# Ledger of designs, part 3: miniprotein binders against b1l550

Target 1, 279 residues: b1l550
Amino acid sequence: MRLPEELLERARDIHSEAPSHRIKLDRVGSFGLKVPVEFKGFLLLAEADVWVSLPEGRRGVDLSRQVEAIYELSNPPKDPFSLCREAAISLLEKLNYADSSGVSIRFDAPLQDGESLKYYGVEISSIASDEIINKIRVEILGMTACPCTAELIRAYKSSEIAATHTQRSLGILEVSTKAEHPDPDKLASIIERAMSSPLRTYTKRPDEGGLVIRSLSNARLAEDVVREMIHLFLEEFGHLPEDTHILAAVRSMESVHMHDIYAERSFSLDEIRKEISSH

## First folded at step 2 (miniprotein)

Design a7x2
Fold by ESMFold2-Fast, scan of step 3:
Structure a7x2 (fold): chain B 279 residues (1-279), chain A 109 residues (1-109)
Amino acid sequence: as target 1 above (279 residues)
Amino acid sequence: GSVEEYLKEAQEFVDRVRELTEKALKTNDKSLLDEAQQLINKAWELIDKALEANPDHPLAWELWAEVARLQAELYRAYARLTGDEEYLRKAEEYARKALEIAREVEKRE
């Protein structure tokens, strides 16, 4: 079934024609492809986007060659980082009119959580041109507790255990580098360690009490979490090239507000080192 | 229509495209190449319909290879009349596609 469809698409290939307007396009490709990947012993279904730049004199791209590039490399399933890099390079080799190519792969990564598993979000990209830029974004939920309300309640109750509202917070670390993709499990660990406490996939009531007490003992503002994520990132990944760019962010889903609180910082390693050393 | 009807119509467009391309080069008239491009697109559509009806039809595959070769010739003509070297790269690409299709035709026989 697939073979006749591919052949019919190729028979109508007029993509080499001049376009209606001579305008360069930055990203043209196949988005939302399903690909199997092998991640740390798990076989996962990932979603991939593949694209190339399109010069101003060419009407369209060869979509079947884009799909071929990633599918040839995904059978048998391999780790998503190698797949991402190799597919981006393959796209430029197969589509020689392009100045650049890119591949993005998204999946939910399993993480051991006691006797159960929890999942965190991973999106990786490789962009190939005269060089390769690798990008990774990790998102994981944790718990934060308001230190201001905690202090008011502590003062009022004269208690050794403060009480305050707790909320889910989404921690985000994004890294763009000429080096290999950072290990997403290490990025997820940094985010969790920066928060008041991690979240669990499955808890009993006694375990829930423990998480709440831990978060109350480690109350942190979103701003505190972002600063701690940056500190921990520099300890683990400060050896990356100086032009590596990082985004650290937290989105706190405040239980006592109708809106979220958001804090972020973008920086290069060169920039942040100079800032820290000047103080 | 039948596969045979689609292929006969496509062949008529192919013949006209050759005629227009030769005339364009002799008269230095780019508008004839633009007309040829419109007609070769119709040939592509008819081959597509023929292959949709019968993906394994030998004459459809042979004509597909021929139209790809003709597209390469048309792009070479555009390059000569316009001086735009981009058309030479397009011509090379379609010549390679014609060879690939022709090799597939041989494997099927």
Scores: ipSAE 0.000, ipTM 0.119, lowest interface PAE 22.6, mean pLDDT 79
ESMFold2 (binder alone), alone request of step 2: mean pLDDT 88; pTM 0.868

Design a7x3
Amino acid sequence: GSVEEYLKEAQEFVDRVRELTEKALKTNDKSLLDEAQQLINKAWELIDKALEANPDHPLAWELWAEVARLQAELYRAYARLGFTDLAREAVKAARFAVEIARQAN
ESMFold2 (binder alone), alone request of step 2: mean pLDDT 78; pTM 0.720

Design a9a
Fold by ESMFold2-Fast, scan of step 3:
Structure a9a (fold): chain B 279 residues (1-279), chain A 99 residues (1-99)
Amino acid sequence: as target 1 above (279 residues)
Amino acid sequence: DDQEKLRELIEKAEELMRKAFELIQQAAQAAKDGNTEEVERLHKEAVRLLTEAAELARRAAEIAKDPEIKKQLLEAAERRLELAKTQQEIFERFMKELS
């Protein structure tokens, strides 16, 4: 919704007033905006948050200017990475009282894998100040299977025993870098390759035991999956700046228990290389 | 035979998903070209196919015996309906803006 210019002028006047308390705010903005984006040939409706820092001497931000800025940059729809970076820069230009700005864009990305089509979660952000930091978080569901369950199948040659110990797992890779955003499809691929098997939004083989048996061919603990994700990440993205920060995590939704199992590791590229080379 | 029905539903749902994604890609191109009529046509058809694919996935879940397969099919149905809603919202925004 576009606001009248008279209202925008009035809002600027109000927001320039002294606040009740002289306290800086780190992020003030418009959250939950719906923005069309074009992702790898797909037209998607993304959810966007836009914000700026607010100095201690200013009562408020020009929210209507934030909405107008991202709206103008989103027509026609463009790729979410360019939109994210351009909007963050534009916010600093338009709101000169701010020391920093940020934009986050979230969407479910379609992923083709052979004859299969599924979705994974993507959140990207760009935070602009005296430098630009680009962040990306990819979440994708897959399956893990306990190595103990796989061993039972080998011993007894029965898939029925294994069914009680397969779990849905959410794999997570988050990257923060001064370089361009990593390709989310490659991050999703790393997560899926680290898991026992991918979880499809449909199946071409509706054999009741088929997915379980496939998982058992590549049985892994959540801890194993995180280590494999890190290994595969370094193979694909080890060229990023050494101060690039990564979070690798797995949340296993235990089918036998009411609680989840969680494993994670955060690191910089410099940190992990030194750790690996020490042995 | 429930297994044959299950396979048929899943295969048909996937065909509809592939077709819907082709139409969404074509709609994105039509939008870049400023072809409002084509955007409307392609979006309406894509939403219809996504909705039908979701229904087929739900029907497949009804007859699946494996609880993991049943859960995956129900999640697929939910994601397909969510995508259909998202495409409708994108289309509504474009129609308001281009008018």
Scores: ipSAE 0.000, ipTM 0.333, lowest interface PAE 12.5, mean pLDDT 77
ESMFold2 (binder alone), alone request of step 2: mean pLDDT 84; pTM 0.815

Design a9b
Amino acid sequence: DDQEKLRELIKKSEELMRKAFELIQQAAQAAKDGNTEEVERLHKEAVRLLTEAAELARRAAEIAKDPEIKEQLLEAAERALELAKTLQEIFERFMKELS
ESMFold2 (binder alone), alone request of step 2: mean pLDDT 83; pTM 0.811

Design b10a
Amino acid sequence: DETLARRAVELFTEALRLVSEAISQADDLETKELAVKVLIEIARQLAEIARKLSELGFTDLAREAVKAARFAVEIARQAN
ESMFold2 (binder alone), alone request of step 2: mean pLDDT 79; pTM 0.714

Design b10b
Amino acid sequence: SYTEKVREVLERARKIMEEALELIERAIKEKDETLARRAVELFTEALRLVSEAISQADDLETKELAVKVLIEIARQLAEIARKLSEL
ESMFold2 (binder alone), alone request of step 2: mean pLDDT 80; pTM 0.736

Design b10c
Amino acid sequence: SYTEKVREVLERARKIMEEALELIERAIKEKDETLARRAVELFAEALRLVREAISQADDLETKELAVKVLIEIARQLAEIARKLAELGFTDLAREAVKAARFAVEIARQAN
ESMFold2 (binder alone), alone request of step 2: mean pLDDT 85; pTM 0.837

Design b10d
Fold by ESMFold2-Fast, scan of step 3:
Structure b10d (fold): chain B 279 residues (1-279), chain A 111 residues (1-111)
Amino acid sequence: as target 1 above (279 residues)
Amino acid sequence: SYTEKVEEVLERARKIMEEALELIERAIEEKDETLARRAVELFTEALRLVSEAISQADDLETKELAVEVLIEIARQLAEIARKLSELGFTDLAREAVKAAEFAVEIARQAN
């Protein structure tokens, strides 16, 4: 049963009280909410976090207002980008003591893979204050193969073939921009094209042989993949605002060690353009 | 002997490699993935024996011989991986490549 109004009013008073220590909190909110979204013709169950900043003089946040903000906007289900942006704005409007608000939405995005579907990770956020900053992170598994060992084998034995180890690698592209969210399918495509070969959810035996051969013929270090991802990103998204910030990274799940290899580069479009033009 | 000399371990590894090569030739001829898997397992066992021999060798000459055997195992596994891939035995080809990489890494450390 709903609580009596007297108890609800008392709870509101508690949240407006001074805290035990006058310390600002950056993010206070409801995390792990299940929300339906519509993504490119698919109805998906996403996971959402909603938060606001809490000033040093206020004890607590009205959590019911946060849940209200996102659920009102998610019925009927809509695209996660509009939901993310609209909910962040709504939170700031509903919770006037906050200086900023944020919404993050995570889901596994379907991608056509021949006659089947494969999935890649998408996390989007919108952070609202005096302006809105939109962020998207795409993670997709692919295959990499080390070129160093292929050359070492050839050098020692004059082998007729160049071969090297293959491993699963996680490619990551993260974009933070004042413009609208980039298309995650295009980001996923950039990552897959930068790798030695894509991974597939379902393959027939001829396709499986082709993937291994492609990976071995297109051997790339994690460092090579990151540089290629940046190059391909600039070709597709170089038109974004100059202050757009990008993180490109690869985590190689090392097959011959218990640890992973990791390579990354973060940059603004202004920064990377100046760097490339100096060559 | 319960305790074998490093040279005897290397000789045993060479015999295992010869058996593995015979099995892989039959596997390719018969297009038999189970037989191919057994061959890769034998190469992995030979790799384990040679790797252990390197860790036990005190003589530079013996270490050099063991490293030479490791590089030969790596070369053969790389060739086998390509042939297995052509047959569509993709996961097994990947295992063979990983074993070849491990052999090269052990050889590099020994030097």
Scores: ipSAE 0.000, ipTM 0.151, lowest interface PAE 15.3, mean pLDDT 78
ESMFold2 (binder alone), alone request of step 2: mean pLDDT 85; pTM 0.839

Design b10e
Amino acid sequence: EKVREVLERARKIMEEALELIERAIKEKDETLARRAVELFTEALRLVSEAISQADDLETKEEAVKVLEEIARQLREIARKLSELGFTDLAREAVKAARFAVEIARQAN
ESMFold2 (binder alone), alone request of step 2: mean pLDDT 82; pTM 0.798

Design b5a
Amino acid sequence: SIDEIRKRVEEIYRRAKELAERGEHEKAVDVMMEAAELAFKAGDLESLEHILAEILWIARELGNDEQRKRAEEFAKRLLEEWRRRG
ESMFold2 (binder alone), alone request of step 2: mean pLDDT 78; pTM 0.733

Design b5b
Amino acid sequence: SIDEIRKRVEEIYRRGKELAERGEHEKAVDVMMEGAELAFKAGDLESLEHILAEILWIARELGDPELRKRAEEFAKRLLEEWRRRG
ESMFold2 (binder alone), alone request of step 2: mean pLDDT 81; pTM 0.767

Design b5x
Amino acid sequence: SIDEIRKRVEEIYRRGKELAERGEHEKAVDVMMEGAELAFKAGDLESLEHILGEILWITRELGNDEQRKRAEEFLKRLLEEALRRGDLEKAARAARLAAELAEMIG
ESMFold2 (binder alone), alone request of step 2: mean pLDDT 73; pTM 0.669

Design b5y
Fold by ESMFold2-Fast, scan of step 3:
Structure b5y (fold): chain B 279 residues (1-279), chain A 107 residues (1-107)
Amino acid sequence: as target 1 above (279 residues)
Amino acid sequence: SIDEIRKRVEEIYRRGKELAERGEHEKAVDVMMEGAELAFKAGDLESLEHILAEILWITRELGNDEQRKRAAEFAARLAEEWLRRGNLELAERYAREAAEIYRRLGM
């Protein structure tokens, strides 16, 4: 320690002073922390953000106490879901001036792909107040093939298999719930099943033709993929609380234009069930 | 020879570009379509792609519906030719261009 304890104690008093303007802040904290986590048998380096609300009468937060809270819980490394929830609760307990706390953890999750591994993006958060809200966002690349393009080619050459290039598409599922975080592998599976075909890390030459044929047999618009994702989500996770909020989206990376095709739908479970039942 | 045809297509493209810069967009497209037809008959798909890109750019907002229909027809023909040559990526690309134009025209 190079700094005397008396000086550190006085420095901490500065945070309790009145601010220049009496304005509440929603999130104040330490962002971009590197934290090891254990995910399904893998040790991964994750990136974490930790924050608390700051009341209008207080100048600053105790940033060192925020960092200590998450690091104490991350050694030894544990699963990122427990770490996220426990750290959010710990922050609120340790920083008693705060009305709410939050933790976000981001990592690339390994997924078995034949003889290889591929990776998909996971971001989880827990926000603690008088209740706890858990959020998870999963992003995974797959392939789509346009039905309109395939049909146009077939119209000109009706006796031949339609030739079309599969585009890379990013599928997105985001869930916000009072229940525990949904299993990201199941969310990733829903996204892949909704697409024309999954994207493989390593493709053998014989498998390349199979992926193209599969995509042509299962040609889908971005709009079709989003609707199928919602349908599959309801089959797997329809048991979640009625106020659970979901975002389903697809971003198709089209090489024909400088722009991507994007389709999304956000909804609560209560809302979507009423919509489906009315039809 | 193919080199003579490429030079002629490039000259036609340049003339069309000059007409477009002067605001004579319908004349520019008609001139460029002559170049596209010449490039296609010569099997010079690179020159055809270059001149068709400019035609598609202009006819997106300017020109008339007959010119848009002809642009879609060129894109469809180019898609079929790339399909014959086994280039699935380019075949899909130009088939998609043609389909988009046909949809906008209500066809």
Scores: ipSAE 0.000, ipTM 0.144, lowest interface PAE 17.7, mean pLDDT 79
ESMFold2 (binder alone), alone request of step 2: mean pLDDT 87; pTM 0.835

Design b6a
Amino acid sequence: DPTAQRLFEEALRLAERAIEAYRRGDIELAFQFLAEAIHILAQVLERVGDKDLVELARRAVELIKEAFEAFKNGDPEKARELLEKAVKIVEEILKQA
ESMFold2 (binder alone), alone request of step 2: mean pLDDT 73; pTM 0.645

Design b6b
Fold by ESMFold2-Fast, scan of step 3:
Structure b6b (fold): chain B 279 residues (1-279), chain A 97 residues (1-97)
Amino acid sequence: as target 1 above (279 residues)
Amino acid sequence: DPTVQRLFEEALRAVERAIEAYRRGDIELAFEFLAEAIRILAEVLERIGDPDLVELARRAVELIKEAFEAFKEGDPEKARELLEKAVKIVEEILKQA
């Protein structure tokens, strides 16, 4: 045997030994891997994390097997949904001492914006154990405008709703389900429709003023945006299993303060339907 | 009292930041700070029981409104003068609250 193969054998022996302390670990793996993915006609370089659970009686994991699991499935590049699910399953097959496995893939997703492209954040995960749970998180920037200031200007005899404080706001939708991953473009659309206005990739100064004016005609608090996101989500994705879990959140980056405003709601489809039907 | 005083101090800072942003040519940021000042002053109007302070607060709001109109009309010097008058009124309110 050559030295590298001997070292690999010794490493595997060490990893199979009993640890000094018999404590199970929830996630052990390779984080920050670069993997190509195909997303809606685009070839993108994504960042992936792969992990498995480590039982209390085993000292370490076989890291080479983890990289092999995702590497084999990334060539040719796949859509990130199939890659996540298939790699998570492959991890459990290759590392049979593990009780669970997971794969997370992050990338900036292109979205058509007129004749240009803008980008929103996507993180897709699959966690495999006795069943597979698929998770997706979409983050996209938009604008919110304060309704209180608009009302004040109106109350003080201003027919011109041209002055209010506006802020960039990050809208977040996260879905965890036993069904297939929801379409991230649809999640991004829900967030943008809930906002006072979307952000543009390219704007002139007059166009930037137009965004402010549009936000004023559709002034919304972070709390309003979260409620609207939930409403729109139920219209589009209410068909998902009852035990599907959703997080809807908004983080407003205040220009006049050093801190952000944050609003969120976590719920299962079963919970939210019962809540809405009681009113 | 402590809440009213804090709100006036926040309004004063917002107006001052609006003037500074305007002097730097950042009209968008100037409008954001002016809008914040109007919002804070409206909260003050609801909390003040002193009729003299209410009248001063109304004058400050009107000056800030006039400053917004001057900005829109392309008269930045007039807008700045109006904002400086509003700052002085907020300072008078703080002195009396």
Scores: ipSAE 0.000, ipTM 0.188, lowest interface PAE 15.9, mean pLDDT 77
ESMFold2 (binder alone), alone request of step 2: mean pLDDT 79; pTM 0.726

Design c2a
Amino acid sequence: MDERLKKAIELARRFIELAKQGADIEELIRIAREVAEIFEELIRENPNDENILRAAIEIAKMIIEVFKKAGASPEVVREFIERALELADKLEDPELREHARKIVEELRK
ESMFold2 (binder alone), alone request of step 2: mean pLDDT 79; pTM 0.753

Design c2b
Fold by ESMFold2-Fast, scan of step 3:
Structure c2b (fold): chain B 279 residues (1-279), chain A 109 residues (1-109)
Amino acid sequence: as target 1 above (279 residues)
Amino acid sequence: SDERLKKAIELARRFIELAKQGADIEELIRIAREVDEIFEELIRENPDDEEILRAAIEISKMIIEVFKKAGASPEVEQPFIDRALELADKLEDPELRELARKIVEELRK
């Protein structure tokens, strides 16, 4: 039921009141908003989170102002990179009590796959304060094959290509930088190339057999995939600022276990270059 | 709404694929009931929308055929048969009404 509008004039301004405890909150906002975006020629319905910091002396955030900020900038739909950056800046301008603001936008990014489409997950963020930090996370499924079981089966049954279990593995690259967001298609490509083989939306039997054989011939541990992703990332994006921070990770959905295997590495460009040079 | 209709159609497609793979009849009944609930809501809101009625009838026919193939009892089949007949009577298209009735008559045997 809609209450009479005149009640708003008599109601207390709860948000501006002192809180029960004088504690600063880092992120307060509207999460799970649906926002249209334009991504590389596609019109997509993305999910967005918007937030600001809340000082210790203020009880609440004006959530309606947050929603206005992002929706005003989303019509007409624009690219999610510009939307993130512009909305984060707008939030600080509209909510002057905040020290920082942030916007995250997530969607499934289409990739051409022969005559069909496949997809990968993208989350783009911009966090504004005295500076702007841009973050992008790309997740894409690939296939891995276990080299340990392959070696055991090869010892048991001599064969040019040893049998082993294969499984879907989720590759993750996350980049935080003061520069512009890296191209997500390039990040997705890095992840797929690090895997035993890519996955496809549609395969005919000969192509399916080829992917399986490729995977078996290129068996890799989750640890191997993470190291290869880092190597390929440095080749493509080594020009980014030295304080750029990267997370590379793989979650392998082991077909022979009830649980997953996980491997990750976080690093700055400065840190990883020093490590590699001291090898 | 367009999204609820899409969900009902997607659930119906999943139902058919699971049935082809010999899925448990209890799971098939669960999905069938969820689809029926969505169509009941859509029909209640839009009682004369022929597109919604046609979709509901086609999906009911698919559900009935699967349950017959699975050897389900009359207690499971009859509610869906009765529903399909009620929906068929709301269509102006005599070919769809006749096709729905023929399917129902075959299942009653």
Scores: ipSAE 0.000, ipTM 0.059, lowest interface PAE 29.9, mean pLDDT 78
ESMFold2 (binder alone), alone request of step 2: mean pLDDT 79; pTM 0.758

Design c3a
Fold by ESMFold2-Fast, scan of step 3:
Structure c3a (fold): chain B 279 residues (1-279), chain A 108 residues (1-108)
Amino acid sequence: as target 1 above (279 residues)
Amino acid sequence: NPYVEEAKKLIEEAKKLVEKGDAESLRKALELLNEALRIFVENRDVEGISEALRIVAEIARKLGDPELLEEALKVLRQSAEIAKQEGNEEAYKRIQETIKEIEELLKS
């Protein structure tokens, strides 16, 4: 058995060589890394992606240095926001041929729910170049109730009970800013308050009945939820820089349909304030 | 680095097979070493390349395959140049020691 002839070529400094085609790449990196993080007193296992830009004259990226950048900063575990920002900066320092770097960290965040915990999704990123842009996306399930069916039932004479279909709805808030990441617990709270009612991890039968009654008494369209989320966001985070960009969205998993209903709005703080003030 | 750590495990498994010394174990060790070598080359781990090729040379001696020794020598010379360019003095030293051992075997 002979060693493959290709091994001789691969033993050279491949990454510093000229590529077959002089094309820039936007993101080259290590994706799906497992990293421990500390989040509000909890030690969590998060998933991280790290990347850099690659210039047209360079064949490859030193992937080992990317992994070193995040692992060095993750021991001992620290908060995912600082880890994200510091790792993105470290990547540019270690890989000086890159114009930009990025780090994304995903985890399920615990939220206190009576004597138990429930979880919501968090994805944060920091993208470093001449400046640092911080992004956060929060997703949490809540309950919505259809106001159209509720109104039809109320039209029936002698109906003393509000009745309509209810369903799980996924609320989404995504924020991109030059300032520090917003507190994800506050974003999750905004989403839940915009819904007909929140969901619980554990519910006794009497508590479950109360949740359903609350939802029926507070029936909202997906469109209503998005508008309320934006209103509540402006009350809590209106102090962020004017060029802060927000996406607010709701996906309603309609219990009476084979398909979902979706509503969204993207905006900058400057844009939305001008719109609201004009009426 | 999880890839390099996996390659180090392949090296340790290959060493156990080399100690066993039968032809089937030596052939299996070569398969593991080829996989480890690919990972070390892709990650520019000059120390790992040197260690993997040192073990390949031991296997080649036991199997009596001089062509495999010559191929290992070519890769080691390229790895030594990489170590020199990166200023990795310890890796350069170890690669040079391995080159001398292989060159002595080729003289016989």
Scores: ipSAE 0.000, ipTM 0.113, lowest interface PAE 23.1, mean pLDDT 78
ESMFold2 (binder alone), alone request of step 2: mean pLDDT 84; pTM 0.826

Design c3b
Amino acid sequence: NPYVEEAKKLIEEAKKLVEKGDAESLRKALELLAEALRIFVENRDVEGIAEALRIVAEIARKLGEEGLLEEALKVLRQSAEIAKQEGNEEAYKRILETIKEIEELLKS
ESMFold2 (binder alone), alone request of step 2: mean pLDDT 83; pTM 0.800

Design c3c
Amino acid sequence: NPYVEEAKKLIEEAKKLVEKGDAESLRKALELLNEALRIFVETGDVEGISEALRIVAEIARKLGDEELLEEALKVLRQSAEIAKQEGNEEAYKRIQETIKEIEELLKE
ESMFold2 (binder alone), alone request of step 2: mean pLDDT 81; pTM 0.775

Design c4a
Amino acid sequence: SAKDELLKLIKEAAERGDEETFKRALDRAIELAEKNNDPQLLVEVLLTAVKVAIDLGDEELLKKIAEKAREFYERGLISDEDYLKIAREAIRALEELGLDEAAERFRRFLEE
ESMFold2 (binder alone), alone request of step 2: mean pLDDT 77; pTM 0.719

Design c4b
Amino acid sequence: DPKEKDELLKLIKESAERGDEETFKRALDRAIELAEKTGDPQLLVEVLLTAVKVAIDLRNEELLKKIAEKAREFYERGLISDEDYLKIAREAIRGLEELGADEAAERFRRFLEE
ESMFold2 (binder alone), alone request of step 2: mean pLDDT 77; pTM 0.732

Design c8a
Amino acid sequence: GTPEERRQVIHQVFELAREALEKGDMERVQELVHRLFEYARETGDVDAMRHAVDILLSIAFHALDRGNLEFAEKILELARKIAEELGDEESLRVIRNAEERIRRAREQQ
ESMFold2 (binder alone), alone request of step 2: mean pLDDT 79; pTM 0.744

Design c8b
Amino acid sequence: GTPEERRQVIHQVFELAREALEKNDMERVQELVHRLFEYARETNDVDAMRHAVDILLSIAFHALDRGNLEFAEKILELARKIAEELNDEESLRVIREIEERIRRLEE
ESMFold2 (binder alone), alone request of step 2: mean pLDDT 79; pTM 0.757

Design f1b
Amino acid sequence: SMKIKVTIEVDSPETAKEIAELVVRIFKEFPELNAEVHIEVHGNRVEITIESDNEEAARQIAELIKEVAERAKKRGVRVEIKIEVE
ESMFold2 (binder alone), alone request of step 2: mean pLDDT 78; pTM 0.744

Design f3a
Amino acid sequence: GQTLEIHITGLTPEQAEELAKKLAELAKELGVDITVEIKDGEVHIRATGLDEDAVKKLLEFAAKLAKEFNPDAKITIRVTS
ESMFold2 (binder alone), alone request of step 2: mean pLDDT 82; pTM 0.755

Design f3e
Amino acid sequence: GQTLEIEITGLTPEQAEELAKKLTELAKELNVDITVEIKDGEVTIRAEGLDEDAVKKLLEFAAKLAKEFNPDAKITIRVTS
ESMFold2 (binder alone), alone request of step 2: mean pLDDT 81; pTM 0.750

Design f3z
Amino acid sequence: GQTLEIHITGLTPEQAEELIRRLEELAKKLTELAKELNVDITVEIKDGEVHIRATGLDEDAVEELAREIKKLLEFAAKLAKEFNPDAKITIRVTS
ESMFold2 (binder alone), alone request of step 2: mean pLDDT 66; pTM 0.530

Design f6a
Amino acid sequence: MVEVEIEFTVSDPQRAEELVSQIIAHAAAHGLQGEIHVRVEDGRVTVRVRLEGDPEVIERFVKEIKEHIKRVDPEAEVEVRTRT
ESMFold2 (binder alone), alone request of step 2: mean pLDDT 78; pTM 0.715

Design f6b
Amino acid sequence: MVEVEIEFTVSDPQRAEELVEQIIAHAAAHGLQGEIHVRVENGRVRVRVRLEGDPEVIERFVKEIKELIKRVDPEAEVEVRIRE
ESMFold2 (binder alone), alone request of step 2: mean pLDDT 75; pTM 0.686

